# Designs tried in a protein design chat: VHH binders against UDP-D-glucose 4,6-dehydratase (TGDS). Part 2

Target 1, 355 residues: UDP-D-glucose 4,6-dehydratase (TGDS), of Bos taurus (Bovine) (a6qlw2)
Amino acid sequence: MSVAGRAESLGPPDSFAKRVLVTGGAGFIASHMIVSLVEDYPNYMIINLDKLDYCASLKNLETISNKQNYKFIQGDICDSHFVKLLFETEKIDIVLHFAAQTHVDLSFVRAFEFTYVNVYGTHVLVSAAHEARVEKFIYVSTDEVYGGSLDKEFDESSPKQPTNPYASSKAAAECFVQSYWEQYKFPVVITRSSNVYGPHQYPEKVIPKFISLLQHNRKCCIHGTGLQTRNFLYATDVVEAFLTVLKKGKPGEIYNIGTNFEMSVLQLAKELIQLIKETNSESEMENWVDYVDDRPTNDMRYPMKSEKIHGLGWRPKVPWKEGIKKTIEWYRENFHNWKNAEKALEPFPVQPPFV

## First folded at step 1 (VHH)

Design c09 (framework vhh_8cml_1)
Fold by ESMFold2-Fast, scan of step 1:
Structure c09 (fold): chain B 355 residues (1-355), chain A 122 residues (1-122)
Amino acid sequence: as target 1 above (355 residues)
Amino acid sequence: EVQLVESGGGLVQPGGSLRLSCAASGRTFSEYAMGWFRQAPGQEREFVALISGSGGYTDYSDSAKGRFTISRDNAKNTVYLQMNSLKPEDTGVYFCAASLDYTTYQIPSGYWGQGTQVTVSS
């Protein structure tokens, strides 16, 4: 379709080489992916499908919203008729599927909503993509599907042992995606990433929540011991991993996207307190920490090997010291990126009424 | 930097008691939270108990509550786990863990001791 009548643009006015659907594109990771694709691939048409739930913000896409090779469509992946119509109308070549409910603590209270969005919504989307003969479907999953281990590092052949409703929903969605490869040789690729941090993240997750609490002179809330560890990957590094998988990933394959940088929740809290409160006293830092009751289940570590994607030429580049400083600076200036950001700072629902 | 050495494990009969010790090296021991974890035969490691750097906060797994007590002596750089009313299900290797030094933006990793074997039998 013609886009004539606009000022000169970086993209081609009359046609595009590929049309890429990104689901959940007003969210954290997907917004960085869209910005990268729109700026670096002006010959691709980038279509953002997002229902604009509580953690989404169109301000995440402000810099590219008027680009000729970008389009926003408001809609829900669970609306099967709408999704089918979208694939037919927009002529989608590639799908990058980020749309999901991701808040682990919320999943204990709203387990069926996570199943509906993450499992049913993913099944609707992969079915429509298959019917439309999409040439590549990338499903964005999590290291939490492996379950935790203090002894072992998981590779992509390791069994899935999820321990919370969020991880269970992602593992189940992977099974539906993988079944399309097994049954139809439909070109799906599954990615499983470590914890991602950076700008654009709604501040309900550990890093942006602790940053925002401390910037508002409130204490970091730690579930259980704080000795549980997570591996952290900066937002731009994970985007480069997705670009690598898009270009070099083999259909039917799974790719771990991880980092060797591992930190406990307590270590993270103390480091953020040092940076934001400008103290080197660990006894003073303990005054900025509150311990709260643990989740019904909480894995101690999510260690995984990423040698497979290293073989494709990707490695994380952003050092923690650089990434965390950029993240702190971003939240200082952009906390009101969301209308409801103050609600993110409230305590987690520690005693779920059900399950 | 903190180095951890566990001791005090052994064979005990059901209903018996053991006191585990974790000796740490380093001048900032009182600033570190310390935890005990265990690994039963054929199972993954699990949390047992935690104590904050000051000793003002402690936490326990459900299986340890009322039976185990964690304490610390910052003058001796040592953490203790007093285990009472031991059951065969308490059998496993017990590990001490410490939070790392954050003051220099060094790449952090968890410090674990080598573990001490606890066997509850006969």
Scores: ipSAE 0.000, ipTM 0.270, lowest interface PAE 15.8, mean pLDDT 82

Design c10 (framework vhh_8cml_1)
Fold by ESMFold2-Fast, scan of step 1:
Structure c10 (fold): chain B 355 residues (1-355), chain A 127 residues (1-127)
Amino acid sequence: as target 1 above (355 residues)
Amino acid sequence: EVQLVESGGGLVQPGGSLRLSCAASGRTFSSYAMGWFRQAPGQEREFVALISTSGSSTDYSDSAKGRFTISRDNAKNTVYLQMNSLKPEDTGVYFCAAEYTKYVGIDYTEPSDFGSWGQGTQVTVSS
């Protein structure tokens, strides 16, 4: 039986079960996330919002750029009017918020840029998502919000004690995101990841920078003693963690996404020299290392517990030896993925007070 | 150096359970990541499970995942391996191992990555 009031659908030709906004999607981690979502969820529309700053590359998305369930929008999360209009026109159901300034060394020179992008931009985005009644908002944060520790591992209830402007901006952004859960029960989830390595990373961070320096016959630049340690996760493992949080993560919760794989910067440099220069000689390895003055603040360790996300069924599965080999090979072939890649190899940008 | 002594091995039917213990003596037990390895006669030692210094992080071989649980009690200087749903393929000598925790990682699964070893405890899963 026909009933009065049957509306004709004037929607898009292709209808989707969910519409997912990924911010910063031309960047490192978010590009892997987009590739996985576009390929594995053809019934989801994946919308990439990226302003295309210096560390982004659309080449990271070449394999899926023409897929029917993918759309690129160039724009800035700090443009509040544009962001509100985007949520209204695109009818966003889910937000994965990766867009941020992440370069710790740069944060000491351009601290206000980190506050503007990471704090103000995140506040604009979560406000617009709340007004649009988004069903899940995932904020991507960092293990650096805890500060360093030599003798304990932080869990999600541990206090935040950031020691650099990047970490401070991420911690402040978490506070804005968390306030939307407390005030409105808006369904936010916060993730805090260990250092991520793998293909697509602009080579300003320790792993891709050392790989690229060595592949160009230049020395690894070690800040301070090189005895500071970091925990490393391969890019595809962290994507699996985000998929796990997307499917099983509880609103209002925080999830550490970490690994027990911990390595000093000096040990990392030596392993990369051994793999890339094919030497086992300690004296030959010393020829590929230069020491530079330490950062104004540089924590020795960023250890964290990840039992909470283990309870959701996620664990890292890519061994370091496999992941690092894949990463080395990717940079050998793809260094010119960025036009400004040579600039990424420059030493610490802040000059020491005593020169 | 840490001295390690395993116990809790024995004969068990397929589908059964065993709990292995590794008692550490000497100083600085809390400074070591602890692992379990196993070895069948005529074969090399293979990785089973790993636990971090604090006990907050664990890793397992694919064959152990979902069936075995590693835990530690730093107050008692002891590491445990709870083994459930045992199979004949789990038969072997189980070794407790300690790695100095200056550099801890999930890919430290080779016997050469560990400096201190126990003498082993026999686990036999049979008919």
Scores: ipSAE 0.000, ipTM 0.110, lowest interface PAE 21.9, mean pLDDT 82

Design c11 (framework vhh_8cml_1)
Fold by ESMFold2-Fast, scan of step 1:
Structure c11 (fold): chain B 355 residues (1-355), chain A 123 residues (1-123)
Amino acid sequence: as target 1 above (355 residues)
Amino acid sequence: EVQLVESGGGLVQPGGSLRLSCAASGLTFSDYAMGWFRQAPGQEREFVALISRSGGSTDYSDSAKGRFTISRDNAKNTVYLQMNSLKPEDTGVYFCAAPTSFEYWQEASYDYWGQGTQVTVSS
């Protein structure tokens, strides 16, 4: 008899309905996207390209790692010959580009690394995708490209005014991606998301860092006054936004992915202290806060309008109270998801970069 | 059934040249990258060269760089390996193979293999 799976194991790359490349898939947001795509789209082949830097963890993907419609490839988007061969051998139909250096504080001391990975790496990837005739390329950008504003809410037509090397690198990468639409009508879509929180995030960012510090009986470190605000989206809501853009997003368009839920860093610290240390006393909460020197630049607000994506049928649905409790529970049980997680809790060293 | 058939092997003196050919049948040839591996007596198979399905990209082992050239003709379902400046250490059985995963420098990434053709470099 015919061996079950013979056509699949020996078949051409087109045995699946679509072949999707997800860059940076062992990272925070992209790992949730991969889990959703692998589980909900068994007729899609999901290819994870990740170089496995310090903030990545393959444990983020352990529930789907043995699925027939998933494969992991270790590699760097900056290796142009490697990337070109990958597109030709894997027959990629769709690209979801998450791979980036995202650590804002690190970008002040290692700015050239951020330019290399985020700008050069993105240009390599979009060039290879264009040559391979990819049918959709989604570039994942940030609300930080707008710069800050106290009174103006940014829409997708607003000018980019980045104030740190991370945001500058993302804004520059958007320009390379957008130029492929202008020059070739290559079907790119750009997304700009608010801050995302949830499971799988390496604990160097404000929410998982404060959770992990408090769970280890250490104080929340607040940069500057803590009066700067951020808008927060739960990880599964952002995945639903990307699925909406995949299905209904128009080539050449930009989509803000935001929420009206806004909180100061100081308010965030107090709420996490209340939830983790089980105290309602302001004097007790102050005992769990330390103030450190501010970043060279630190915008007060990143307010965005998201009416455009609301028109596609997406709205965030996970309430903060639900999302934050799930996040706290996840870090309680999964801090060792990264072997180097303890280093994420150290104060950030403000030192000149070697390069 | 997928078949890869190598030809062009033989005995040459050091400094000589050989051109290997591999004819493919039973697969959509233009859908596959094509590689060459070699195996010396008592050793594991080692990667020699790869060409992308369009022919636009190539990769070579350090020992092959500057001496060997891989090419393909998709109309003829054939991949070639032009070997120049051959050395005694190039002696081995040369295999044509089509990768089914991206890690093309690893033997385990290949499910389709030819039977091999013997190359002997000796005086």
Scores: ipSAE 0.000, ipTM 0.269, lowest interface PAE 14.6, mean pLDDT 85

Design c12 (framework vhh_8cml_1)
Fold by ESMFold2-Fast, scan of step 1:
Structure c12 (fold): chain B 355 residues (1-355), chain A 123 residues (1-123)
Amino acid sequence: as target 1 above (355 residues)
Amino acid sequence: EVQLVESGGGLVQPGGSLRLSCAASGRTFSSHAMGWFRQAPGQEREFVALISGSGGSTDYSDSAKGRFTISRDNAKNTVYLQMNSLKPEDTGVYFCAADEQLYYSPFGTHDYWGQGTQVTVSS
């Protein structure tokens, strides 16, 4: 004998207030975003979609991997059938789109792969998000879409004039994202960030590459003269900017996420040599620098104004001295966060341009 | 320990076809990316083709596009490379590679490699 129930199956209850898809979440910036969302928003379900390419490491997420409001799904944003099915089954409310190929030097050699991932993949994702009627789609772009300038700071109304295949792919992807706002009033927001530094970055970019080279008693490789400058923003500060845009960003708008802290590659190399090798000798510092042939194109500066996001209440708060010391300490202990981290330290071959 | 075993290599004339198979033993790879690489004598190992865990996404080197097709059968833990319109430049040892949990890379930095199968395209 058993008691007869009077219940019908209506499917599982959804106990989460929002379901957030983060693409590329095992990567550098997106992993910090996921950690923050999982820890600070236990009522949100955070879904990490990552294909686990060479820059990714699930170790970036080990502190939150077993949380009940976190889920990892291995998949490729370029797989249109899979992406559509994912939106239908996971019932996504919000998209934070970080997944991209970001290695500028690699883009000169493998430009078609950058177009496939960054343009086609983004178009697949925004189309599926629109069909699923998500309430906010944030596209993560780059200050490199403006091109360089020696004498003017770009604002969000400035024209895009990219000078390398990576920047071109990001600019093209922005156009597909913006078209969904213009045609459908689909609630997209575009962000354009300065160079980001901090823990979790695969060491192929200037800061973690120089740190790791020096920690392994190898020389910093400088493209050209090293007089080109970049603006640097610490990883946790950029996460705070994304949270600000998520809460206060207006649909259809673009937000520059930058800092006034600007440094040349040569000055960066000297400061890292001083901090890691503990020397103030010019002669000794020169012994830790090798000059390599310049890229086919290499902009001198990427200056941008960030007053628009300042109006939303965000400003960078981590000073360079604090952020760089934390970054140096992290790479000392965590270089093997990636199985093939040593491959990132090799000089990248520059292909001659065809005329 | 995961073992990858390639088969299907051989000698073929220019314009011919071969189908390579890669059988995985030990673990299931239904959610993991797998790829094919090749190495000619005296040359560095190069990327040929890659397939996602679901089989819905594929990628090819420029030399392979339009001639080669990668596919998988997850029930059999097997990945295939159908090679058509073979050229002498396609000669080399073909390796299967699998990613377990961390990443896949077209630069030949995968978690598991097979022993390779020889493909020779010659008149």
Scores: ipSAE 0.000, ipTM 0.116, lowest interface PAE 21.4, mean pLDDT 81

Design f01 (framework vhh_8fcz_2)
Fold by ESMFold2-Fast, scan of step 1:
Structure f01 (fold): chain B 355 residues (1-355), chain A 121 residues (1-121)
Amino acid sequence: as target 1 above (355 residues)
Amino acid sequence: QVQLVESGGGLVQPGGSLRLSCAASGFTFSSYAMNWVRQPPGKGLEWVSGISSSGGSTTYADSVEGRFTIIRDNDKKMVYLQMTSLKTEDTAVYYCAKDYYSGTWLPEDYEGQGTQVTVSS
């Protein structure tokens, strides 16, 4: 038959193979995901929806902000009318849902805000995506939904036993996302990741906070004993995991994204003191640590198995020594990435600049 | 140099009690959190209990909570593990360990010689 869409001298309207919505894209993990998608998938249109909360920075996206396949939209996932209009106008094919309140310590003081953003906002988004007949919806959850264990490693079939309002809000949001698969066979995938570290993270969490405190000649503030451990995954490795899930993940499935690399908060503080203060003196290292009251609840460990995603062909690649050095160097140059970064260095309890 | 010397282990019957002691030297004891860890026969190291530098906070493995109590005396540079209602599963070499620097939860460089606890009838 005739050649429909024959190239005109003025050119046809821009067309993309897929239109991908990334929520919270000016934040830590999502910004790395956007950079990767924009650079490696020039035939995909990448749409960043972010409300620009206190921990977000558009500087995280400066390298790709002028690319033809990138678009920034300022808005709130909790605005149901706006979200519905966005899906209708942008014709979204794929959703990567990163937007959330993630500050565990803050969640004890502002639990209702965490419920509003993480639960209601996620429900608004998955509903709009379902109405728009999105072909894949990836929900980004946390290893904290399992609760802690000293000896048992959690797999994706393990029950959820969250112990803080942040983890509770993420677990509840998973239930809303999962219900769309159960009721409608809407193609959702849930991911549960270990603690992520790397460039672009607002310095309120343990690694960037301790780095920034030490670089400003202030002491590391350790909650409780510092004997609680976390598993750490470098930012680029978690992006590779999301790309793997995007390409090979099965609808209705859950995927743990973790590492075997486990470190206590006290161990982390001492290693950062050694690297940043360039001292091997035990007495000198002791001078850079202060202990503060523990959280109302604080799990000792969040161990998880990641064999399911290993079956899809993903494994972490960045060794801790390499990743932590790159992270330290990034914060030395880019602490000014956020106008309110100094506020993150205040001891808890502290309210963010945004209410 | 850092030195940790454990003592107080022995043979005890199920339901019995033991107190383990750890004498620390070579570092500013009051500035470090301290741990008890154990190695059952044929198994890897298992964390048992931790205590903050001030002694104000304590944590316990689920398997020992309600049965074991960790205490420290900063003036004497001692850590103790009071063990009650002992089970055969508590049979292990027990180590006193200070804080950790490496990518593992249990750095071998800070453990003493250990003290053997055997729970058997």
Scores: ipSAE 0.000, ipTM 0.104, lowest interface PAE 21.5, mean pLDDT 82

Design f02 (framework vhh_8fcz_2)
Fold by ESMFold2-Fast, scan of step 1:
Structure f02 (fold): chain B 355 residues (1-355), chain A 121 residues (1-121)
Amino acid sequence: as target 1 above (355 residues)
Amino acid sequence: QVQLVESGGGLVQPGGSLRLSCAASGFTFSDYWMNWVRQPPGKGLEWVSGISGSGGSTTYADSVEGRFTIIRDNDKKMVYLQMTSLKTEDTAVYYCARGTEYFVKSDTQYEGQGTQVTVSS
């Protein structure tokens, strides 16, 4: 077999109005963002940079993979020479930075990897974007940077008090991104979102894991009491929030992207059991729940105010009952979206052994 | 001007090992994927292995995966191919080749003079 083939030479972009780099684009949230951008902005070139780690799937992008305004590049944001060359050759105008290690339970066991990917990788990326004179850099962060509160809702001026290695790595990455605004007036925007649910999510997180466990006739594993609550936002609503920030977000600002919909893990498990197992019996529902030891740190609530982004014209639109039914149906048909999906259903160590 | 100079070829017995070297000059070495390609007697060019500019990513042809390892030293501007468990089918002239871009799907643009590997008893 000959390996001599000719790729088309990189010339000026094909008169695209903007060239947008999306990192982690084969992942959950970023894949929805890419689909939206490719379909709705045919005059933008959308460049997907993804390492293709265990939780990514190119099947998330099948509907747009052959579009002329889309290209996939396999690479690691931690590879500083590669990243710098990427910005120079692709002539990037806008960065949407989603690439991260996000599994909280894994972060207690592999904390240094989370620091390397989330902190070092983000620093590499923002540095290269600054050198390339990118016109907007959006960093995707988490409500977990605030830490938990039983009695207070956090706004964007609230102090960061992360309580797990994942949240700590995201908070540290924010500091590097913020420093580029403070020192250079480089146009960065930080977003902090509530828990997102929907299609394309690797089933290691609470909603898709419980759905997939129940669809495989296995029990929901609840950490501790299950009384901890989370606020949930549907994937398409969060994409609309990012589009709003892209169009109207002010450089140097932070935007909470949240919802007032709050549910305990126990309430979530019971509702999913009712929907998937089609039972209204409390005693039957109890048969689909197992309790496991809590995490070393597990915040009770992550409540935040999103009035700032409401002022830009965004509000969540998808009701929970609609979003959760769509999500359940998607996993019934698409569990095979990942070759390693069975591993997502395995238990993780939730309390490290004593030294 | 891009120059690639291969070395380390020779005669080895089946099951043996050999390390090929490639000295690069005339370009910013760390900016390019580097590849090894080979030409068996009477056949066309066959891609063997590739390594990213930083060395963080490597890829291999199915025929050599698990037996060959590609390595680079950017300070010395060198690419290496560590070959183990050599088979008679590995007999070929081996060429070091520079990619046109930083990702794997680019074509090979520059080739050196080659180094002969012969696997025979």
Scores: ipSAE 0.000, ipTM 0.154, lowest interface PAE 21.5, mean pLDDT 83

Design f03 (framework vhh_8fcz_2)
Fold by ESMFold2-Fast, scan of step 1:
Structure f03 (fold): chain B 355 residues (1-355), chain A 122 residues (1-122)
Amino acid sequence: as target 1 above (355 residues)
Amino acid sequence: QVQLVESGGGLVQPGGSLRLSCAASGFTFSNYGMNWVRQPPGKGLEWVSGISTSGSSTTYADSVEGRFTIIRDNDKKMVYLQMTSLKTEDTAVYYCAKYPHSLEYETDMDSEGQGTQVTVSS
């Protein structure tokens, strides 16, 4: 969608206390953020900017799509002229920047796409937000920027040592965002989240992929040994973290958003088989597992401390047993939330890079 | 709405040449890299060539390296594939595809066009 046709119109009504831009809002985490903002802040205008790539679905926003304090704008953060015009016409006060390419396996074969969207797109967006005098810009990053460690828990002062092109692109985007704080005292905040799971996630990531494979009577595909672990955070808990950062986060600061709940890919597969196939037999569970080649790099752990955000009053509330049951139920009913959902279940092919 | 319209295919003898064209609309063409992909009869999609946003960098599948050249014209919003020394194995429907994208090419194409048929036979 272009906003150029609105240039001759008077601006939107000034009846809203704040105007919030959420990028990538038809995606996984951002859609939960939008639902929360639209329902709980009727005096805020919530503007969703999304290009509607393969992993996005407007069905994620059906419950709030007709609310008076919500609007959808189709557009690309990489379109610098469009983005500048958007800030000018919509009078944005706050930016929540979720839009990114997030598929780690894809990043090894299409690394330049990740640089283009995640680095260039973020630079375009933060530049436009700075010029528009936005009062808060939240950049959504990842625990993967730290790299992996068997022994250390990373805090926000730890050095970034990314080991894949996705994490590298996010780390580079952080540098552009941080430079606006250093140079201009522009009020940016960076967040780094653990792995998030829950409804609305395109089923290419381990949890929704295994759920969907098992619900379609197909085997869980485990990369390498399955002994690599991840820390999991439920989608609504991460929304509460963003709300906490939005209200109490200090400009120029970084906040880790994590959990102490850690599970290996193999343990995850076994638990999902037990819950979905309703078996406790080890021999029967083995029939639902298939091993595939590991990634070029695949960190064993992404451990991080979240003491800083705990100081703001946030802690995760949804226990794993509750969150995983809700997630299983959601995919049973909503797998066709995406037209191409079947494609997400296929093994990832190796493709040459595109420059 | 994103639209890609391929043209320029046809019947050609082995060793011959063809130039394929792709007309793009519905997006900011100069912001995206572009690809050519093909589907041989009875087989899945295979990647052929890619070109950067400015046209300064190109890459090719091993099977076409040195025989095909990918070019773009940002002012005209066009991508071209110049094919030389054509072989019977190059027989396929050719599609252009927008970059960036995150879809696998195995079972689906990232293009709204019908593609353009290239047949290499004596």
Scores: ipSAE 0.000, ipTM 0.101, lowest interface PAE 22.5, mean pLDDT 82

Design f04 (framework vhh_8fcz_2)
Fold by ESMFold2-Fast, scan of step 1:
Structure f04 (fold): chain B 355 residues (1-355), chain A 121 residues (1-121)
Amino acid sequence: as target 1 above (355 residues)
Amino acid sequence: QVQLVESGGGLVQPGGSLRLSCAASGFTFSSYYMNWVRQPPGKGLEWVSGISGSGDSTTYADSVEGRFTIIRDNDKKMVYLQMTSLKTEDTAVYYCATRLSYGEWTPHDYEGQGTQVTVSS
């Protein structure tokens, strides 16, 4: 018996306790989720469905790519016949739906693509999951569906008032997901997260873009005044929240996943300049900032209450000082994780709301 | 006009091997992922394997993993499925499939005419 004969006789892996489909798994947040699931749940088969768009990288999954409880399938959630075949062939028990177009600035230029991917693609996926009788479908949404508020913190009962095409597409997709709970009692759960930061994020978003610009001796570009604030949550904390929802989340419920840590874009830029350029001089820091025209719409704040998920036992653990240092270190070593990373550093054009 | 033409099927003994071929024309072949799907007698379609446009990433259904290998030659506009250790359960019509437009793919439009694989003593 040769080594090849021995390998052939081993056959495929024995039955897994659960088969989990993660869409968009080569992307930022979903790649951390896959790494965690593959390493911590060896009795689960983790199936990554990703079309490998410009912001995805299979390098995000190199540490687990050869694990016996992991497989990658290249495909598009908008391909309804393929998606139906995948559910039938792979016998999916659980869906974690991360696949989306997420770049807000790009959504003002390419709004119809966001509707197609985020709304139609989600409808295709939830329909196939319902037909396959999946036991849990988690839809990953955004705090931006609430719109902005200066005074009020949003809870899960607050009305949705999206102000940009990205947020509008996510809010519309939530409606399709929620309708499956209302019509069929299909076990869906919706999550709405604050801004996430950490390793694996294509550097077109504020934190990795500013880090990468500064590491390449370029200036931070701030939209408008920089006084708009965002709440930031570290990537591994978000993964723990999704694990909590997966184990304890109630069907038909919505869970905000946020932090009380709030920072303005201007303060963020100054802190990154201090850490990367090693200066405490206000005049030196001003040399590393450029102001650009504001977006057609740009909410001042996205404040959320996350008491509901706290009741399930989740709280963020990673302090900002720790998370941001780990993120800076990661981008220093891994900027070329994407073939066209330099293109991410260019400003996206803004379009007027009409014509 | 888009065309996918499968070939290489036939009768084979259990434990045997076959190589299926798919010739593609009418589209920018190297820009699209390609799939093999199969339909066993009296059953629905089953996805078997997929390959990225560049050929760098391949995926397999659990039932065929370790036994089948998908390969592409972009210069020749060909996709291949190398099948080994064939089982009676692998008996099916095998189709080469892709999606060229955003939205639904139609099995009758973008999968080929099929090639019959029969695994029998």
Scores: ipSAE 0.000, ipTM 0.207, lowest interface PAE 18.3, mean pLDDT 82

